# Ledger of designs, part 234: VHH binders against o26223

Target 1, 191 residues: o26223
Amino acid sequence: MKLLWTSQHIKVTVHIDGKVSKMDVLEAIKTRRSIRKYQDREVPEELIDKILDAAMCGPSAVDERPWHFIVVRNREMLEKIPEVHPYGAMVKDAPVAIIVCCDSSLEKIPGFWVQDCSIASQNILLAAHSLGLGAVWTGVYPLEDRVEGIRRLFSIPEHVIPFSVIPLGYPAENPGTRDLFDPDRIHLEKW
Key: E = the ipSAE of ESMFold2; O = the ipSAE of OpenDDE; V2 = 0.75 times the mean of E and O plus 0.25 times the DockQ between their complexes.

## First folded at step 14 (VHH; framework vhh_7nfr_2)

Design P14 (at its last look DockQ between E and O 0.02; V2 from the best seeds 0.00; counts 0 for: pae E 16.8 > 2, placed apart)
Fold by OpenDDE, look of step 15:
Structure P14 (fold): chain B 191 residues (1-191), chain A 124 residues (1-124)
Amino acid sequence: as target 1 above (191 residues)
Amino acid sequence: QVQLQESGGGLVQPGGSLRLSCAASGFKFSRYWMSWVRQAPGEGREWVSSISWSYGWTYYADSVKGRFTIARDNVKNTLYLLMDSLKSDDTAVYYCAKHIYSSKPKTQDEFDYWGQGTQVTVSS
């Protein structure tokens, strides 16, 4: 079933403190936090479509775009993910999760798929945040037990590598913002 | 084994009230959304109401909005439907249904388990 994603430019109005504000890209990056608690509220398909659209807009090595996405809404499957992903406990509390995968057959240059899928994963997080959702990146690759666990659970082919599991939902926590700027990590012209 | 058992149906006059119950077993009840679906004689199944896993969100068909209340007790593993201001058109077999997804159902295929149903008859 080809999900005909109509790219409707949905003006995402994020109600922060009762005010409809447009979140710009820098705001999204700076204010994004890992969210691990979710409301018992459904996530509309429209938002997932927008998130996946964003996920596919990142650059990739020589434009190889090796990523695939599994959207998981099945409650039973969400409940099973923590069994193979010990640090994915929050997944069972989310109404939906996205599994980012790499199709190795699409890889043009060896090894760059990790960067490609990382970019896609980060775009998912930023897009989710900008849309008023909470999400967290739970790493699968390169831990073999997690990779194989997710592979078996979702019957993923051998040439496809699960990379990350990202649960999403309306946030039920507010961890606040933090400043991570460290000028000591910036070197001018030389180390 | 998953089991859903409805009860509380009966004969009532128009304007009357009923409380339906659905006893759930064989799965983690509090981890799933639940719905009521009804089927009138000669008609197809009609979605009535849904509730999220932690009581936060409820959904109603337009035909029952303002008259019916869905609720759940996760300690007792029981789903409820409070039906007020009953009408003749509410006459149906009422089914409890378990969700596959954590969302308002779009089709009947989004339920994986059903109860046997309880008969509700509204007649003067």
Scores: ipSAE 0.805, ipTM 0.906, lowest interface PAE 0.5, mean pLDDT 92
Fold by ESMFold2-Fast, scan of step 14:
Structure P14 (fold): chain B 191 residues (1-191), chain A 124 residues (1-124)
Amino acid sequence: as target 1 above (191 residues)
Amino acid sequence: QVQLQESGGGLVQPGGSLRLSCAASGFKFSRYWMSWVRQAPGEGREWVSSISWSYGWTYYADSVKGRFTIARDNVKNTLYLLMDSLKSDDTAVYYCAKHIYSSKPKTQDEFDYWGQGTQVTVSS
């Protein structure tokens, strides 16, 4: 590089590796990575409140907003999640987890709650990343054994469906960036 | 009116380096993705590299990854292509292109304006 080139030139040649704590929306989307290793450090309640506020801001089919959230900080309960969720081993090491649920009594259009809870889950991941935290979406629905396991563990009533378990914490790992843009998946005007 | 003017081409030996520039005017340069596209003698146009308008996210064709660097200066309304380790196969006219959309172009019709081009010849 030449010294007469601007800082913008230097910036555009650097790949983001997920270390940015304050960022614009597009940077947050492109640099968010699944984090499965967490520091032994408490997440303040204020940050959880901000994350849940963001979760509830998602679009929802016919504005049904069927989501409910369980915030789990109890270590004994977090340690039991891997017993009912085989791919949730990292949850026991997280300082907190959020369980995204659908209250079927709030559903106005059959089946669209899955999309609603997916949006809420993604907003949790993005909000956590923007606040300097790491998180990962571990799937519950539609795997019936996991749904029933989580329901029993957290005393979730029959009309409520656990959708995802999202452990959160300060990151103890730093995965690299991913270049995921594939122009072959974009079709102009017709297939 | 929209204008794109390339410069910096020339004759260079294999393994050499060149820096191409594209001066843009007549539109809000800082709001558009910009690309470099090349055309070898007797061939169709080949996309080389693109850069986003805001953060400066960059994308490269497999044939140039690790050798070329795309950059922009939104204050000077200028797009750059830094070419290192040039090969004979890099011989082409290099065009600066303005995107219609803010993504990698799939077809030629994703660019609404092109420059006049600058010739790069890699030869011994």
Scores: ipSAE 0.000, ipTM 0.084, lowest interface PAE 21.4, mean pLDDT 83
Fold by ESMFold2, look of step 15:
Structure P14 (fold): chain B 191 residues (1-191), chain A 124 residues (1-124)
Amino acid sequence: as target 1 above (191 residues)
Amino acid sequence: QVQLQESGGGLVQPGGSLRLSCAASGFKFSRYWMSWVRQAPGEGREWVSSISWSYGWTYYADSVKGRFTIARDNVKNTLYLLMDSLKSDDTAVYYCAKHIYSSKPKTQDEFDYWGQGTQVTVSS
């Protein structure tokens, strides 16, 4: 069996031009805050597309790109997430959430998928921020009860590992910038 | 306005093949899961196959697994069903269905739009 209707070139996610927000990358990294309060306001589909495009731009171990994403907008499903993910209470208040998953069948080097999915998750946070949205990374892996709960709730196959749940929306809070630089964490030449 | 138009059905002998197409318009096709659903005369609708917006996730009913292949072309806004090793039990009207939500739904009752259908008849 093969997919005769797609090629490497034609199998592409449709992207909206990336000039929605003009934020410098260092500004985005320094000013991004975890946002847990959201406006009762729909997030346009085009912004989700841009965020997922950015998520897939991250490096991965030997270019294995093991990530899959579940976009959740259904109110009933968003409200069920806290039942299996106790520290995800804000998810029920978000207009949309993205579940970052690893397809273990795509691993080329065993065990590096955690780094790969972490990179994709952080890119989601930065892209959302640059587009005027707020988001927060809520941990699923490696907490066994959360992994199995999310897998069951979203019918995720056994070989696919839910890694994180990222609720997002237009922010209803502004925590401001933090100064977290600590020179004592920097070691020159050796420890 | 959402429009789904199936084509490619016909009369075929057991063991034969068909390719069904569904032309989609009036919505952002590339953002939605799509499904094929079938209905034999006098029977209820039976879910056949689903595909994610990213081409990465495909699902099949046990009755068609290994014989049918779902595919999509997000440039042409077209959903496909490649049907191989056809059996008389595959005789039905085949519908293209748009999911209500962007998440993976369970069955036909999670769809908000259906096409007009295309008849597939397998007889010897």
Scores: ipSAE 0.000, ipTM 0.115, lowest interface PAE 16.8, mean pLDDT 84
ESMFold2 (binder alone), look of step 15: mean pLDDT 81; pTM 0.827

Design P140
Fold by ESMFold2-Fast, scan of step 14:
Structure P140 (fold): chain B 191 residues (1-191), chain A 124 residues (1-124)
Amino acid sequence: as target 1 above (191 residues)
Amino acid sequence: QVQLQESGGGLVQPGGSLRLSCAASGFKFSRYWMSWVRQAPGEGREWVSSISYRSGWTYYADSVKGRFTIARDNVKNTLYLLMDSLKSDDTAVYYCAKHIYSSKPKTQDEFDYWGQGTQVTVSS
């Protein structure tokens, strides 16, 4: 991946399947949508590597960077995720899923790992979108039954907490973008 | 049904090279991460190296970084370990292991199948 700064903003030039696509950061943020339907196509490992590189570039409290990632491509394992995650039905149809985890042994300031893993999860979504893929964040933490189910399914140690499950693939749906700007939620100087 | 068969071990002098192979059968080899794990005489098992199912990710123990290379051939269902600059401390039985999960392993319990092992002896 090439990063080019122009006079107005940073433009990312991404090579995907030999093709070049360009999307500025604001456009990526505004046009990203949750994608739950995927093409029956493999996602190349190099794209997963780029997505995880982006995930690890997020800011973290006191630079603790407590995130670990499990990449799941095994069809039998993907098919078992809906058994422990009621809103994860789409995961079984995805070619790959990323489980975002916190290694509590890396935590430097108690409690901020939730924010750290949220940032990593969002970066996965944005990076996937910028590379022509679709993804959706399915919540695990803080729902104890989901945390325990995912931990058991993937043999995650007790000091590691599964935070989110993010299926991803080439999109088989194209939801339109949303106009979500609400000036009534902006307060100047004081509440 | 699942079988992992290692080969290529033997006696080699310090500074020498060896190529280990692991022939896999009974499962979709191209769908799984694979590892090499070794066990020296009188010691526990030590993880050596792992490779993702498309070779996009490889990991090495600090003791072997720069000397060993893990590789795979998904058409031939074969895992390899190319060992250069061998040291006496590399003397061990080397096992091929199939991952349960698509990640660098933390314990030996994260493998569901193991080969029989192949002996590597590094001595003068």
Scores: ipSAE 0.000, ipTM 0.129, lowest interface PAE 16.1, mean pLDDT 85

Design P141
Fold by ESMFold2-Fast, scan of step 14:
Structure P141 (fold): chain B 191 residues (1-191), chain A 124 residues (1-124)
Amino acid sequence: as target 1 above (191 residues)
Amino acid sequence: QVQLQESGGGLVQPGGSLRLSCAASGFKFSRYWMSWVRQAPGEGREWVSSISYSYGWTSYADSVKGRFTIARDNVKNTLYLLMDSLKSDDTAVYYCAKHIYSYKPKTQDEFDYWGQGTQVTVSS
C-alpha cells in the first residue's frame, strides 16, 4: 500500500531588521536549499547573532553543548579556505562564513559531539534561511586533512575540532523546492 | 623534558594476553597522536598502532588487527596496548612513541620521542 500524507502549515512570525517575515517551520525545512552564489552585500552583525543564538539552542548529548563558533569576514582568510577544503570553492565568494567547532574539553560522553555539531550546523542553515539568507554546509570532520588544514589556517588549538564551514550571504540563486517524500522508505510497525 | 615510560611486558604462552602501559610526562599528552612501535631481535622497527588525541581515532598494522587494541587516558597521561591471542611472531621490544606533530603524520615513522621499551616474549 501507498501512504498519502497531507501537510498542515502553521504560520510563524519572525522579526528581521525591524520588519516582520512569515515562514512556518515546515516551510523553512522543506524550502531550505544549499546556496553557493551570494550577492555582493554585507550580512549585518545582528543577523549573525540571531543565527548563532539559534545554533546554541540545539539539543546536545547530556546537555554538553560543546560548540564554539568562528565568524570569518576577512576576505583574505575566506580566500584561503578552498586551499585546504577542495569542495569549499564558494566560500571565497561569500561575505561571511561560520566555522562550527567542538571544544573537546566540554565533552561529557564520548563521540556524541559529532551529533551535537551536526545539530548546530543544521540550525545555522535553517536560521539563515528563515532570515532571508542562503548558506551551505561544507564538510570538514571526519576528513583529517581538512580538519588539520582548517585548524592551522585559523589557529585553532588541538583540543578543539573544526567540524563544518558554512558560508552564508544574501542569495544570488534560487534553485527552487525539491520533492523528496518517498513513501517506500516508511515502514509500518516492522521493516 | 619529555619522558615516556613503558611497562607491562613479560613472558606469555601462545594465545595469552598482556596489557602494556606508557606513562607520559613533560608535554601536553592530550594534544598528540601516540603510537606503539615494536622491534623483534635482528629486525627493523615495525609500526603497530596509533591513536588520535581527542576523539580516539585508531589505526592498526595488518599483522595485529582484531587482536590488539590501543587506548589512552588523557586524565592520567597514559597510553595502553591490550594484546590478545598473542603469537610467537609478536615477540619484540615494544616502544611508546610520540608523534612530531599534534596531528596524524604522513608516515608512521614521524616520531620525536620514544620510551626505553618493554620486552614481550611469546614462547611455549
Scores: ipSAE 0.000, ipTM 0.101, lowest interface PAE 20.0, mean pLDDT 84

Design P142
Fold by ESMFold2-Fast, scan of step 14:
Structure P142 (fold): chain B 191 residues (1-191), chain A 124 residues (1-124)
Amino acid sequence: as target 1 above (191 residues)
Amino acid sequence: QVQLQESGGGLVQPGGSLRLSCAASGFKFSRYWMSWVRQAPGEGREWVSSISYSYGWTSYADSVKGRFTIARDNVKNTLYLLMDSLKSDDTAVYYCAKHIYSQKPKTQDEFDYWGQGTQVTVSS
């Protein structure tokens, strides 16, 4: 016996810096796609600030909030990322990238920083999408070669762990949306 | 139960070579950074070298760069230290150490398990 479930559409109006944007939270979640092709356009600093504000609003284990962010706009530095991250070729074509890091000195419960930084990374993707930008999460932790490569490239201290590299920009592709709901993964009352 | 057992130490003359081994059991060896740490008579512990779990990243203390090579065999669950051009200053007990986290250690407190050690003595 399979569970049949129908999605409910919820609309939310968000006020940001005196501006009103209308966005369904469910729509934003369901329509966000990984974007790897970007227009040759600069991303305003104001939008990066809004994205980072959203990243820091995520829930965190015991409210430890261990995240730090590096904003990379320097073309030479962006071009070096693919040398230490083999699946990061698109980063050199992005106008900006955000490196999500964990300051291990802020961690209160061992291991939960991974969840904390995952939440921050997802909020960056959703916030970028809501602002008309495209982004993609490229994995760094727990792949040691990538962690050490990114650490050396950006002079990251030993107590700070690079978690993800997220290039972003105005999208130059539109892959469309996916229907991923699978009722076979929902169990009633017991496994 | 985690166990680390070192072997291969001994007495050598300056300029000689030794191969240390560390047999690991009781954990998924292929998922952890491993290190060699040494302690000379009357001195504190000194980090010597580290190796990543599967990607082959290595690091060395300045005192041993170009002379020592760290290696691992994830099928045999064994860590190695190949020591060439040994100097009197290399005389120490050498310990195999397992990292708490999968990154390079900053301090000795970042290791959760240590072996019993193996003595290396370089004459003169």
Scores: ipSAE 0.000, ipTM 0.097, lowest interface PAE 19.8, mean pLDDT 83

Design P143
Fold by ESMFold2-Fast, scan of step 14:
Structure P143 (fold): chain B 191 residues (1-191), chain A 124 residues (1-124)
Amino acid sequence: as target 1 above (191 residues)
Amino acid sequence: QVQLQESGGGLVQPGGSLRLSCAASGFKFSRYWMSWVRQAPGEGREWVSSISYSYGWTSYADSVKGRFTIARDNVKNTLYLLMDSLKSDDTAVYYCARHIYSSKPKTQDEFDYWGQGTQVTVSS
């Protein structure tokens, strides 16, 4: 019996996030997991550039594209994020974090910047996953204490609103896939 | 026209081995999760194993863990089940099935296409 080349892959139980991306969009969406444990390994700047390029490709209301991004690699700064974000403890252990911000001077339709920045945040998570990285969205807006804390920590001007903090790195955990489809939440024609 | 065709079943003694194949045609095989599902005489369908389409993430039923290996060849559009240390309880018709969703199935309704099945009989 010849062992198939794919049988070595099976024995290791390898997930797509550990490989150069050939996943289609649907598999990327379904297999992306929040990753909170990271290897002690630098993320190349070229991968961050690819992630941010993908983030900026999201749709935005009236094409306002209000997003700005802060890339944080400084260990001392990463270690201070949990002090102003109670659910950001994992950020101190990440090699890099991206702070998604809204520049309110770019807002053309009131309130839709929240959706715009949510789309950018999700694109960061999907792009990171497709490149073999793990990431997690930690919420900042609309919690006033977190918004103000992050603003002060990173010298963010008053017309800019910090929206999310997304630590990322090479994953040191594999939570496996989720099975989330619930047909009871789908209503045909009427409620 | 989507088709799934199983082969490789047969009679085998307890402790023996078999290799099942499923030839897929009429769709982009490399873009679908695939499963093996079995049905013993007089019983309902039991999920056996699944494999993701790109990187070969696998999952197994507790009854077959450590004995069966699921594999795929995306160039040949073929799904495999390598069955070692076969037991009488493994006697069943084995079907390959195409997933609707890229996830471990909860019910048989999460497959949109099935093969005709191949019989595996484990007896002395």
Scores: ipSAE 0.000, ipTM 0.105, lowest interface PAE 18.9, mean pLDDT 84

Design P144
Fold by ESMFold2-Fast, scan of step 14:
Structure P144 (fold): chain B 191 residues (1-191), chain A 124 residues (1-124)
Amino acid sequence: as target 1 above (191 residues)
Amino acid sequence: QVQLQESGGGLVQPGGSLRLSCAASGFKFSRYWMSWVRQAPGEGREWVSSISYSYGWTSYADSVKGRFTIARDNVKNTLYLLMDSLKSDDTAVYYCAKHIYSSRPKTQDEFDYWGQGTQVTVSS
């Protein structure tokens, strides 16, 4: 018998939870950078599951949670994304990409799905960073040509709107952090 | 190029067991969902089982649940189907299939490559 992957073996290999402290949250927010170069390494499904769990924990308008996600690992499909997304060249080199979508049938308040999907996208970026991965948000909505291109590539129904494409992987670059604090943008009591 | 080669089929009596293998090459096997699909004489294709590539999440058709086990060996690039308590209704050509997407396949159109198949005959 040469069965290395059975249901029993699979269950015991899912123990990948590391230690996370509360002080790590602010550091994660401040040190997250857009990563466009990835190692030739598979991202475990366990990490993708954790990232998607975090994505779905975001607040949404009237708790409508309109987001759906497409996880793309097929190399041929990843290589086609740059053909419909001009700034998505890095996607073809990523081991995986997540397409954040809005199911418009779940929308309770017109227009707020954009904010909901933005929150989900940011949570993906932060969760990826916290797990030692790199990612970048590439915009799809509201550019109609990109929306329709991505819809066609991934057989997305008419009532579902692709919002962003987020390639991710183990980083092959390490850009320094940025000091973006600008006190001139903070107003006390009134404008 | 992607190649999928099934083996391990044959004639077996009801209640018997068989182990099917599928040798994969030409792609990063450890990065793709894999499935078994069967086609009985005069019938359409029926999805049997799928396995994810990292966790090894498995799913089974109701007709085989509890009797079949799908497994994979990412070091050997081999997919397996362990079939126990075989029934005459399990008689079919069994195909190894590479999934286009990471998601569980819902229809046969979600596979981008199929093997040649291996015949399983459960004698009544």
Scores: ipSAE 0.000, ipTM 0.120, lowest interface PAE 16.5, mean pLDDT 83

Design P145
Fold by ESMFold2-Fast, scan of step 14:
Structure P145 (fold): chain B 191 residues (1-191), chain A 124 residues (1-124)
Amino acid sequence: as target 1 above (191 residues)
Amino acid sequence: QVQLQESGGGLVQPGGSLRLSCAASGFKFSRYWMSWVRQAPGEGREWVSSISYSYTWTSYADSVKGRFTIARDNVKNTLYLLMDSLKSDDTAVYYCAKHIYSSKPKTQDEFDYWGQGTQVTVSS
């Protein structure tokens, strides 16, 4: 309720260096890597706000925008995620994680919410990278034991489906960039 | 508001095949596990098969495994049961059942809504 009242009267303003925002979109896409090691350093709330703004700017099927987000900073909660997500071991070491969820009450066309939430997840990864952070997409949906585990851990209602868990922080690793361009996967006019 | 309507039952000879359908309305069908449950005359209810909302998971009772296939169409809000190599022991009223939760069920009988059933009789 206090956060709702505050959001009605105060707009978030950030003093982030314009150089961060000047990363070319193509460069951001090509240089983003999955980051699983993080510095022991807090991520400012203002950066999380920018990332979530970018997440909500993704296209969605018939503009249904079914996404909701849970921001997890509590270390005890972050430490419990690996118990319900076997490939989420790195989450306990992250300063923050975002859980991307689908509110099924917002769904207008069956099944496309998966694509919608995938787009939101990728926008989180790209936005984090553009802001000097590292992140990784850990899959929840469609693995029903992970969906149920995350739902119970974060008191998510039954009409809401947890889709992905994305830990993020300042990178403590540099895996380097990859050259993934493969011309053999491009067919002109016909297969 | 929630409605489940079965169809496709009938009389069939041993070794025959039937396709049951269940038309669902009044809830977000694509978000729930769905099941088929049967009841033979004078017997209790027997769970037959379940399917997850995502098509990722299916499960079958040992008595029907390899002969029955559960399927769903989330666009048409329809649940199916494809029954092959039918036996006299498959004679029962077949019910479409909606699970209480949108998540994976903990027990096979966690249902909040049932259809009226469709009669399957396997005899000559």
Scores: ipSAE 0.000, ipTM 0.125, lowest interface PAE 17.5, mean pLDDT 84

